VHH binders against Uncharacterized protein F14F9.5. Designs and how they scored, part 35

Target 1, 296 residues: Uncharacterized protein F14F9.5, of Caenorhabditis elegans (q9guc9)
Amino acid sequence: TSYSTSNGIRLMTFNIWNSGANVENGQQKIAKHILMVNPDVVALQEVYANVTRNLTLMLGHPWVAVERNHEYPDTAILTRHVLIPNTNLSTSGAVGVKIMLRTGFMIHFWSLHLDYTSYGPYAANNKLVDKLDQIMAGENVGRGPQIYEILNLPMMKKWMEKVEDVPIFIAGDFNGPSHLDWTEQTKKIHGDWVIRWPATKELEEREFSDTFREIYPNVVSDPGITWSTVNKFNPEWNYTIPEPQDRIDFLFYKGPVVPYQILTYSGCEKPQRIPFHSKNDYPSDHFAVFADYTFI
Key: E = the ipSAE of ESMFold2; O = the ipSAE of OpenDDE; V2 = 0.75 times the mean of E and O plus 0.25 times the DockQ between their complexes.

## First folded at step 15 (VHH; framework vhh_podentamig1)

Design m3 (from z6 with K63E; at its last look DockQ between E and O 0.78; V2 from the best seeds 0.84)
Fold by OpenDDE, look of step 15:
Order: C-alpha cells, then structure tokens, then sequence
Structure m3 (fold): chain B 296 residues (1-296), chain A 122 residues (1-122)
C-alpha cells in the first residue's frame, strides 16, 4: 500500500550494487523493491549500460529515466513524473535534472555516487594511523572536489538562485560518513576520531539539510546505518576484520519543503551476509533510504 | 524511550483469526516505523509487517492474510491475522525503529516489546 498526498513527495536513494549483478535476478529485484517503496523519484548508483532501460520496462508506465551518460552511467534518476527536456546536468560523479511533478510542483534533483577510493573509516580504524591527512586522503582528491564540482556548475548556481521557489534535492552514495555522525559522542566507535567530513560539511555550509539527522537528532540511538546489509567482515582480510558500519547514503534538501519521515530499507527478507548473499531478495549491499516531504 | 507491550496471543486452530495489539508508551515518535516481527523455535527472527505513515509492507508469507494498522489516539499498533496456519506459530514482537527490515547487528537500535505467543494447532 502506497502513501500519496496532493502536496507531498517521496524520494529514494538506492545503490543497486553493480546493477544487481551480485544476486540472482538482480534487476528484477531492484524493480521489485522500488515498487515496494513506491517513491516519486529514485536516485540510482552503480548503474551499468542499458540498465535504466530495463528497469523502466519492468516498472512500466509512467516511469522514465535519465542517466549521466550512455556508455557507463553509474548514476541515474528514475521518476514516475515528467523529466523536463534539456535540463539534465552531468559531473564526474553525478547526474541532475529538473522534474515536474504531476501535481504541478517543480524540483531539481541530483543523484550522486562519489569516489569510492581511500575510504576514510578504514584509516580511522587503523591504530597505526595518527594523522588526520591520512584519513582525509580520499576526501581531498576525490569526494570533496566532486561535491565542489556539482555546487559550482553554472546551472546549479542558477538553481540555487531560485531555491526559494524550486527545491533542490541531492541524494546518493557519498562513500563517506557525515560530519554530523562523527562526534565526541561517537568517537569510541570511530577509532577515537572526531572527523568533519568535507562532503557533507560543504553541503551544510551551503544551507542544505541532512534529512535523516534533522528527523533523528540523536546520533547514538539513531545512527541510520546504510553500509552495509551484507558486508560485515571484509573478504580481503579473510573475514577476520570487521567492516566499519556507517551512514554513507544521504538525502539532502534545500528549499520550500519540510520532511516528515525518513527510513532506511532492506526489504522484508533478511539479507544473508557475504559470501552467502547470492539468493538475497534484497539486491544491494547498501540500505536504501527514502523520505517523505511536504511542499510549503 | 519507547515502551511496547504486546497482547492478544494464544492458541487457535488452523483457519481461525487472531488480533494482536501493541500498546506504545513513553516518548513515542511518529516518524518511526512500527513493525511486527516473529520468531519460531530454531528459526531467525523475521519481519512480518510494517506500517510507516500511511504506507504498509508485508512479508510474502502473510500477504493477503495479515493486516497491520495503527490507532494514533490510542498509541497502538495492531496485527489482524486471518486464515492462520501452523507455520504462523511463533513469538510475535512489536517494534519501532528507523529502518524497515531486519539485521541482527541493528537489533539494539529498535525498541522491542516482550512478545506474545501465537500457537496455531489442530
């Protein structure tokens, strides 16, 4: 059963784990869970060529898609509303587009997948690491610059100028935690580090709101973990070292909307951990995140 | 803090109906999802149904037979169980949290009731 309001919208971000390649019938399962959540717009990550076409066929009318490029999209946007022609934007790690809702409201929407290399939490949990720069290596050369690239696009600046009339949403897999989650209260589980992760910090400085942290202000009781459904121990270490679990999938917003619900999602059937994941009904190694907003 | 107390469990014959209730008290959050889980002997805990806002979700095994609902005025969640089967026998838990699904590593982040036993037997 789906929830619909005349002045509401449900948004979802969904890393689809190499386009469902790691589970049986992965693409069908991706479509299944999108329909289970029934969002208005979906930010997809790890999208391979032709996958958006297959998904829109499985989802049926009126679902449409835009992707970063055709050869290797990686990021894409699905919606059951109207994509405005010639409004799509692309960066090294993201795709954006203007969407007209069937209710008449307009939104600007980004799907991003930031650089995955030099994952900061690995360094933070390494007892041999004693310098902040070692933890920030991937942020400085990858994820930080990618956020900057999005924010500094000429058309994005124009979107920002009109943000009071048309809200902007930035959704996706940031491949890094939030500065709001790595605090004095949580440092014990983060290698005794307090880290102001630059990607999320930059968005905050531009007055974007983190929907999950807004709805759930307690970082200890409501961590909102999105990584991982199946990766609990790192295979590269023969499953002897725990994989750091963190919130790395986000829904940011700026403009005339108010969130009233946000949840992570991994389906009704419990995902089995790697390496027993092949038959999982839920096709991703990320929790999906979806949120409901009201236009004001 | 949210306290959850289940009731309504019991012994019933196959094909019969039963309604479970979950009373919430303390600091309740309207933004949380509320869920029914069940755990049969020797089996893993599994999600049965969820309600979040005006939306509902059901496990395939109970779809069409079970209905989850809420009464905000009474701070209560309900599970109407129709056409009960022996395989529905389990300890049923009411839960509240920020995630739809089940992960044993995240169990500590849910608010849980103590459970109510449902036994379906001829």
Amino acid sequence: as target 1 above (296 residues)
Amino acid sequence: EVQLVESGGGLVQPGRSLTLSCAASGRTFSTYAYMWYRQAPGKQRELVAAIYGGSTLYADSVEGRFTISRDNAKNSIYLQMNSLRPEDTALYYCAAGWTIGYDEDLEEYYYWGQGTQVTVSS
Scores: ipSAE 0.913, ipTM 0.957, lowest interface PAE 0.4, mean pLDDT 95
Fold by ESMFold2, look of step 15:
Structure m3 (fold): chain B 296 residues (1-296), chain A 122 residues (1-122)
Amino acid sequence: as target 1 above (296 residues)
Amino acid sequence: EVQLVESGGGLVQPGRSLTLSCAASGRTFSTYAYMWYRQAPGKQRELVAAIYGGSTLYADSVEGRFTISRDNAKNSIYLQMNSLRPEDTALYYCAAGWTIGYDEDLEEYYYWGQGTQVTVSS
């Protein structure tokens, strides 16, 4: 057809790796890959000041942005649709907003970037810890509280009360794996651990659906890895220890939509690994993720 | 389980056209992207084109010259290659999976055909 499905929406999450600073012409390449995916809404992470201005200029009218804050955004949302005034919400690690599609459908949309400092999957996979409470201690001071913060905002509670009228999407870089992926069946590739990672578990308890795992329930055949395109061995350990490879970028939803497609994305040319990455066409160390939904 | 078989490769002169076909069989999933990759001698494998639902995506090097399409009745994916150049010489692979892009560590999560050779030379 001449148009995308009139009752459909494409959502993308894209950690842009220090706003493209690690790759030559990084911001131009970020914009290029957004256009290649052709999404309606993009959740961005690792956004520096003024970067959304540059990106929206490159993407062209009618692209607009909202940032977590103007001084140090870190998270932002881009869309070619209408940002509803006075609906933005901010937390320590996320920005949310109401968006009206040009078709008239409405959504509530979050871009999040959770704390990365705990190193939980790294410690577990390399057997640096041997008890669950050691892992959970790290999670309880960063990523867990950040999800709690989002869910307990007064306006978010109002969005949740009306979720059957206006769907809610939570997209972004969780900096940790899903409780759905670290299971009894997969423990051999996860340092023999089964871990109920709390950030994703909390969302499941509030009845958000993990789009990738809904469409691809088999964690063995379809791991959905989003970290990393370029970091296969950890640079902080002088490349002597394998970097955990996990699905850490998610699209969650709740409300009257049905997903029908989700894909990870790293462009057409193979990204070169750190430290040979500076000329990569794909400008990020994360795979982007995009998904298609139908309104119902 | 998806099985993919390519055909249609061959030797052609620069400026001419070829159509590659990929017959898909077995248990297929509508949620997969179906893709053409190519690998020239001494080069890394690269994505040429993808089709996923009603959408398509092309590498910069082939945009406007190549067209990916799908015939659901024949369960086949095609790559129409026009205005061929010597640099298009490569082994072309049909693939299906949940990732658009190429990463050596993820190859085993895709379904791959065995490839068909395209050679563009005078």
Scores: ipSAE 0.798, ipTM 0.922, lowest interface PAE 0.6, mean pLDDT 88
ESMFold2 (binder alone), look of step 15: mean pLDDT 81; pTM 0.824

Design m4 (from z6 with E108P; at its last look DockQ between E and O 0.69; V2 from the best seeds 0.83)
Fold by OpenDDE, look of step 15:
Structure m4 (fold): chain B 296 residues (1-296), chain A 122 residues (1-122)
Amino acid sequence: as target 1 above (296 residues)
Amino acid sequence: EVQLVESGGGLVQPGRSLTLSCAASGRTFSTYAYMWYRQAPGKQRELVAAIYGGSTLYADSVKGRFTISRDNAKNSIYLQMNSLRPEDTALYYCAAGWTIGYDEDLEPYYYWGQGTQVTVSS
């Protein structure tokens, strides 16, 4: 059973792990879990060609979709509300669109999937690494510039000018942790590093709020881990080295809304770890994240 | 922190009903999701039901038979169990957390009750 209010909205970000290709009946399971959460809008990552079409067919009316491009979308947005025509934006790692809710409220919504190469936590947990630049390599050439690209689009600047009237949401897989999570309190589990991750820091500087960290301020008791449901040991090392677990899927917001709930999600059935994951009911190697907001 | 105390468990015959209660204290009651888990001997812990805000979620094995509910005024969570079966026999746990589902690696981040035993036997 889902909860909906006249002045509320539920948003979800969901990395669908190569469009469900790693589990049996993956696309059907993606649709199943979207319906179980029953969000108003979904940010999708790792979307292949024609997958949004299949998902909207499975979800049924009134679900509609916009995707970054048709050949290889990677990012897409699903909603059971109204997509405003000719408002979609695309960058190298994201798609944005204006959505009119059935209640009459308007939102600007981004789905992003930042660059996955040179994952910083690997370097941070490498005892041979002694320079910050080694950890920031992927941030400097990939994830950082991609966030900058979104924020500096001419239309995004126009959205920012109207943020007092129309809230902006940025949701997705950042393929990097939050500067709010890597602190003195948590440095022992992060290779003794305190790191201000640029992507999330840039959003904070632009006065976007991290919904999860706002609701759960304690970084030790409520880490909000989204990576990973199934990847616990790195297969490249014959499953002998633990995979760093971290929060890398986020819901950011700016504008006239207030969050009152946010949770990670992995379904009712326990996901089996790689390499025993093929029959998992939950089709992703990421925890999904969903949050509820009230318009003010 | 959140403290959870379960009650209501016992021995019942198949087909009977039982209501479990979980009293919560400490941190704000409205922030976390609240869940019922169960663990049978020799089996893994499994999610039975969850309640978060006005939403509920059920395992397929209990859907249509179990109902999770909350009373905010009493800071309590309930599990109404109808049409009980022998396979429902388990230690039932009340939990609170920021995640819906179960991962053994995340178990330390849940707040757990001590559990209440439910035994269904003829």
Scores: ipSAE 0.916, ipTM 0.959, lowest interface PAE 0.4, mean pLDDT 95
Fold by ESMFold2, look of step 15:
Structure m4 (fold): chain B 296 residues (1-296), chain A 122 residues (1-122)
Amino acid sequence: as target 1 above (296 residues)
Amino acid sequence: EVQLVESGGGLVQPGRSLTLSCAASGRTFSTYAYMWYRQAPGKQRELVAAIYGGSTLYADSVKGRFTISRDNAKNSIYLQMNSLRPEDTALYYCAAGWTIGYDEDLEPYYYWGQGTQVTVSS
């Protein structure tokens, strides 16, 4: 047997596109693709009421769920391991929990879905604004504060104090790109902008590591695009303006783990673009992301 | 850069077996997934199987019949195809990359072989 099999963990983030409502049999297809990836823990975004109950029934024992504490959860976490009681945290855009693996290793895990209403990447790529502070104003009223909210919860501060004992993972749909991807090397495809996107920059300043960019440091050869499988031209402009394609789904970590693999995933059949998507086997407009880590 | 060269395609009868090989040369990326794709006449390219680290993944249509494997000493990826059916007829491609799946806009981010034809007919 290999050491990675007994001391490893696979984490997945999966924006499930309105809980599968945009494709036929979407919830069954969501469960199918979770099983195909075979993760230990899944961060879900765009979760409607009752969907985690349906998904855990389809996945079978021992799969369990925790949802953000809200009438419409939006974020949830699925795992085949043990949710530690009384460790659930909720914010405006995220849910967190402590998980014990069947092997006895423990993690702290967040599923995020940050605000999508900012015009930042769209405005920059289509040259709708000419000043950096116009772009940053949109970021500073949504996604930036949502990261700050997570980092300043009293229990999250305690998790951070003990991060060398129990690693912390922050996974999800940030609805914005990484500051590591909008650089001098890539500015030509980003409307000639270099932007220090605050949500990912704040995590870097708190010493979280971006798993994808750690494993793939070359942003040109390995962009890691997660948006979009089906939306290549913006429908609100009658498909005449390109939709910005970016890496906006991330797995961040801090603590005593070493990543050794990260991949994006969209199933085996090619997704058809909107509006021809209703029969897609892959039920989402985001690529899923999964990564493997070894505990140390 | 990595170069991928497929071999082992051919004409076979239904129910028979065939082994495809993909020789990798040049720079090797240990973190990439290695994959077999196929494209049948009149159909879109689809992922058949992937191998990544110690894990494998298969399309529903081939699960139980096809096996992907890797020989690190030979820098080679194999696709063992058993119980072949006429609907398995396609051009088969070996590929490597950071993404599992198929998206036309992401094609430049894969390393692709040139393909090997498999034809299953009586």
Scores: ipSAE 0.836, ipTM 0.933, lowest interface PAE 0.5, mean pLDDT 89
ESMFold2 (binder alone), look of step 15: mean pLDDT 81; pTM 0.819

Design m5 (from z6 with Y34M; at its last read DockQ between E and O 0.78; V2 from the best seeds 0.87)
Fold by ESMFold2, fold request of step 16:
Structure m5 (fold): chain B 296 residues (1-296), chain A 122 residues (1-122)
Amino acid sequence: as target 1 above (296 residues)
Amino acid sequence: EVQLVESGGGLVQPGRSLTLSCAASGRTFSTYAMMWYRQAPGKQRELVAAIYGGSTLYADSVKGRFTISRDNAKNSIYLQMNSLRPEDTALYYCAAGWTIGYDEDLEEYYYWGQGTQVTVSS
């Protein structure tokens, strides 16, 4: 355990692409890459089958998991620290829990996976689209309301009241870009749109900080792309149309921590693009994201 | 004027050691990962080792044999390569960036050195 004596924590978000089903030995490779990153807490998305059970067995003691409370969880949290009993929260797209580190520090941590339908960048890059309402169709119905759902849970409101004592992290796959990335400076690569994506904008209005963009304020030199390792040309158009590439996996925080490192991650071997991905060592179509914070 | 300059490559016999150096100039990379990549003839470029925020990461093929290190005062990273094998023969690149891994479409977001050749042969 590399951080057992430190005043810090490493958090990771990892969309595991259908629980590793798209690559050979995918669940073993998911566990391998978790170990290579060596995080304290992992937000997982696209969780099904027995993947959390299998991952905790592969990672070994003391790794434990909590899944979203649903017949089909989709999101989960793994940690090598202590899940505090009776603190599990679930929404339509997320799971949250309180975690105690062995050092005694505590965090509140969310893994989220927002609705994937009506993906805004597809509309924004469509030359037939000339009105904002066309781009925002999936935001106002799916992704925006899902952030609202998290922020308005009674226990989440209590977590927010105590945020200067116990920090809150919101990590996951937003299925949409950050409003911090779609700006006047970058509009040329975004179909000439500047979009205030509501899911990330709402978190900013509640004073959550986007860790990646805090550490890397220059959106041109440091776009932070997380979609996609393997989908570069859209398969629905027979691979003839470029797939929009965006940062859609985030680590947000609020409370008494200072970030000092954030990186995207895709392993050591170059991922082969779809449909030639089945032997990839890195088992996902998203880059993972991990970040280091110091408690203050 | 940002540059990464590798040195220390050469011809060595199997089982021997080499140390690669990478000197950075024009900026520091305190928030970026610093990395060693390699590319053998006919193969894709692959990440060998990364160093970031006091942590390190290694490819499976080099774990236990290679060690990455950083000297912040010299704005440099190193790769200690022990127990070298013929399959370690490659052009070794120093790199820096916000992403650990290799993606051709993201190459413009890395800083790259020119490479230094390591040849392991009797």
Scores: ipSAE 0.883, ipTM 0.950, lowest interface PAE 0.4, mean pLDDT 92
Fold by OpenDDE, fold request of step 16:
Structure m5 (fold): chain B 296 residues (1-296), chain A 122 residues (1-122)
Amino acid sequence: as target 1 above (296 residues)
Amino acid sequence: EVQLVESGGGLVQPGRSLTLSCAASGRTFSTYAMMWYRQAPGKQRELVAAIYGGSTLYADSVKGRFTISRDNAKNSIYLQMNSLRPEDTALYYCAAGWTIGYDEDLEEYYYWGQGTQVTVSS
């Protein structure tokens, strides 16, 4: 697999499922699949301490990494390009950095992993739930505020001021669906709910574009499901209750770029569902997402 | 109506080559990945190769032996299969979609061909 453009960039978001701990040779497989996609920049989630060091060793030169400033990084950014020193930003659920591409273009890039508690679709699919606040419980106290935390950073505001010159990308696992996907057209599969999920709605209001929904405007025919490759049923009920499947991994952008391709990815070998997942070649419980952009 | 039609399958001896073709009609797939899948009797469907833009991807089992290519003018993809082995025997499917990989729960979101049979036997 090869990818090269004179004025392009490939970005990937990849929740690596507890740093590959749930499959045999997980870290090696993470590196393998990154190389298979061969992105310019990767947003990683669920990154344990020292994992990026191992990954960059396996990926080889010129791959480099930056992590969220925490003993448990969780979020990290890998790139084959140049990380600009002293531009790292950290929040409770994200890491951002300025990257200089070898072509000379500059980007601002975020990897985020929003809070996982009180996953909204569980409530939405509960027939006893009749109030929106019950669905928004995790959004109001976790995922929503974390998006605002990123947007309200002084340096992020500066990035936004220069967005006409330097594009901003926000990639990652939002642990919640998109307001663009939970619409009147799809309400029947979402417990008859139309939900304006705050995290994605806020980004839209700030004029960020959802790359997948831009490329695929039909929410019914192209749902872009990223959760899950292996979590299909709830283990608490002996795998008899279906797990809600949604698009929760996103690539957002703002600035002088145009997307022309975006795909989800789960490797060539079919992932086996939990609890038969230990030998999966694809090491994640999320579909990865990667997209190609042209600078304009 | 969108259709994917495979051709080129057949019976060949081990070590021989075969080229599969898939012709799409009814729409173009400029944003979708185009893929070859295969399913052997009693086995699960598996991704063989994918082409998306200028990029290609191959299963480990066929890497170095198979080549996927695309002709946009003909709205077609091809699978050149060299050094064929008995274990390559399967029904081969052409597909188009927004996801690279295979999940039976997501089959409805692909465009699928009817398949072409490839049999490798001495």
Scores: ipSAE 0.929, ipTM 0.967, lowest interface PAE 0.4, mean pLDDT 96
ESMFold2, look of step 15: ipSAE 0.853; ipTM 0.941
ESMFold2 (binder alone), look of step 15: mean pLDDT 81; pTM 0.824
OpenDDE, look of step 15: ipSAE 0.919; ipTM 0.960
ESMFold2, fold request of step 16: ipSAE 0.878, 0.848; ipTM 0.948, 0.941
ESMFold2 (binder alone), fold request of step 16: mean pLDDT 83, 83, 82; pTM 0.849, 0.848, 0.826
OpenDDE, fold request of step 16: ipSAE 0.928, 0.929; ipTM 0.967, 0.966
ESMFold2, last read: ipSAE 0.855, 0.859, 0.877; ipTM 0.943, 0.943, 0.945
ESMFold2 (binder alone), last read: mean pLDDT 81, 81, 81; pTM 0.826, 0.825, 0.825
OpenDDE, last read: ipSAE 0.928, 0.929, 0.928; ipTM 0.967, 0.967, 0.966

Design m6 (from z6 with L106I; at its last look DockQ between E and O 0.78; V2 from the best seeds 0.00; counts 0 for: unsure alone 62.3 < 65)
Fold by OpenDDE, look of step 15:
Structure m6 (fold): chain B 296 residues (1-296), chain A 122 residues (1-122)
Amino acid sequence: as target 1 above (296 residues)
Amino acid sequence: EVQLVESGGGLVQPGRSLTLSCAASGRTFSTYAYMWYRQAPGKQRELVAAIYGGSTLYADSVKGRFTISRDNAKNSIYLQMNSLRPEDTALYYCAAGWTIGYDEDIEEYYYWGQGTQVTVSS
């Protein structure tokens, strides 16, 4: 059963883990869980060629899709509303588009998948690391610049100029934590580091709101972990070293909307951890995130 | 913080109905998702039903038989269980949290009740 309001919208970000390739019937399961959540718009990451076509066929009318490119999309946007033609934007790690809701409201929506290399939390949890620059290596050359690229697109600047009339949503897998989560209160579980992660910090400086942290201000009791459903111990270390669990999938917004609910999601069945994951009903190594907003 | 107290469990015959109640207290009642879990002897805890806003989810094993609902005025969650079966025998838990699903690493972040026993036997 889905909840619908005349002035509401449900948004979802969903890293689909190599397009469901790591579980049996992965694409069918992706579609299944999208329908279970029943969002208005979905930001997809790790999308392979032709996967959006397959998903829209499985989801049925009126679902449509836009993807970053056709050869290797990686990022895509699904919606059961109307994609405005010739409004799609693309960067190295993201796709954006203007969407007209069937209620008449308009939104600008981004799906992003930032660079995955040099994951900062690994360095932070390494006792041999004593310099901040070592932790920030992937941020400085990858994730930071990618956020900057999105924000500095000429059309994005135009969207920002009209943000009071048309809200902008930025959703996706940032492959890095939030500066709001790595604080003095949480430093013990982060290698004794307090880190202002650039990607999320930059969005805050541009007056985007982190929906989850807005709804759940307590970083200790409500960490909102999205990584990982199945990766609990790193296989590269023979499953002897715990994988850092963190919130790395986000829904940001700016403009005339108010969130009233946000949740992470991994389905009704308990996912089995790697390497026992092949039969999981939930097809991703990320928790999905979905949120409900009201237009104001 | 959220405190949860379950009630309504008991012994019933197969085919009968039972309604469980969960009374919630705390400042975040409207924010969290609320869930019913159950754990049978020798089995893992499993998600039975979830309610978040006006939306609901059900495990396949209870779909069509169980109904989860909420009363905001009473800060309460309910589980109407119809057509009960012996395999429904379990300790039922009410939970509140920021996630829909079950994960061992996230379990500690849920608010849990103490549970109420449901036994279905002829």
Scores: ipSAE 0.865, ipTM 0.930, lowest interface PAE 0.4, mean pLDDT 94
Fold by ESMFold2, look of step 15:
Structure m6 (fold): chain B 296 residues (1-296), chain A 122 residues (1-122)
Amino acid sequence: as target 1 above (296 residues)
Amino acid sequence: EVQLVESGGGLVQPGRSLTLSCAASGRTFSTYAYMWYRQAPGKQRELVAAIYGGSTLYADSVKGRFTISRDNAKNSIYLQMNSLRPEDTALYYCAAGWTIGYDEDIEEYYYWGQGTQVTVSS
């Protein structure tokens, strides 16, 4: 398309739900939906052995991948552009790389998958929970420190120093909501809590912009839910308690780009919920998110 | 706020064409996707086509037969439906929102038209 081959770029984040293992022909369906969105770069989460190799074969040349440097990668980046050699960074929950577009523009791009344990919205929506530290359990041990880990890598500090030359994107599954969404005006749907979720707040304090909330500033009319396509009632309680629905997949940016579009995505057919999901065309329990930017 | 009004539905024979129109009025949100959905009796509502910026997307069942387009001067979205089949019989809705997809927790955040009936029958 003209947007992906001119002065623009389309970025996508896609938690692929156990590498497509939960649906029939899951990896083929993952590749299908990547092609339907037609992105330049994809942040993947829940990536297991051989999956990026299989996906790049299905997508075809020139698609390439980089995985987090670990026996169990979990995060990866796919692109149809050029991975710059010797720029790969890995953390406990993320992979980063420098990418050169076929147009010559450069970006720094991260795919992240933050710790999923002690999911804050479960505690916040529990009527017996009355103390903030009960809600923040996973934030202080997992998700918060994982953002700090990324920001304090020596090479990431160098990327930040040059951000006005080469933009930095941070994309992925944060396994927690945005502090921009849990506010005084929305507290009634969040168990009467207003919470400064630290992972997203830390990025804001470093002047990263939340693309969705920049494009859609109204949290009431445009909540931007990404969790979940198939999990509507909590399985831990035999599906008797509603599953909190939140925006937990984000595209952040800093540098000389302007976003002009962002959308969530789950394909054309409504996914059937757990446990009836095995034949879903859309292979994930998260909405994907994609956004368009122009270079300035 | 966006208001959507569909027109152009009707009874047609298999193999013929129809054009559906969707007039958008009020404050138009240029960042939304604009979409056509359809729902046959007893079936789930499904996305047929979407237009968002300069891009389009189609369900597999209609690819090659249907074309979505936008006329910004008229604030209108169109669905050109060629080679119609009995399986295309449904109530067709124009919609606008921040999601390409269909989900019961999100559908209330869409702007919806009233629907226009398309019936394909000999």
Scores: ipSAE 0.815, ipTM 0.924, lowest interface PAE 0.6, mean pLDDT 90
ESMFold2 (binder alone), look of step 15: mean pLDDT 80; pTM 0.816

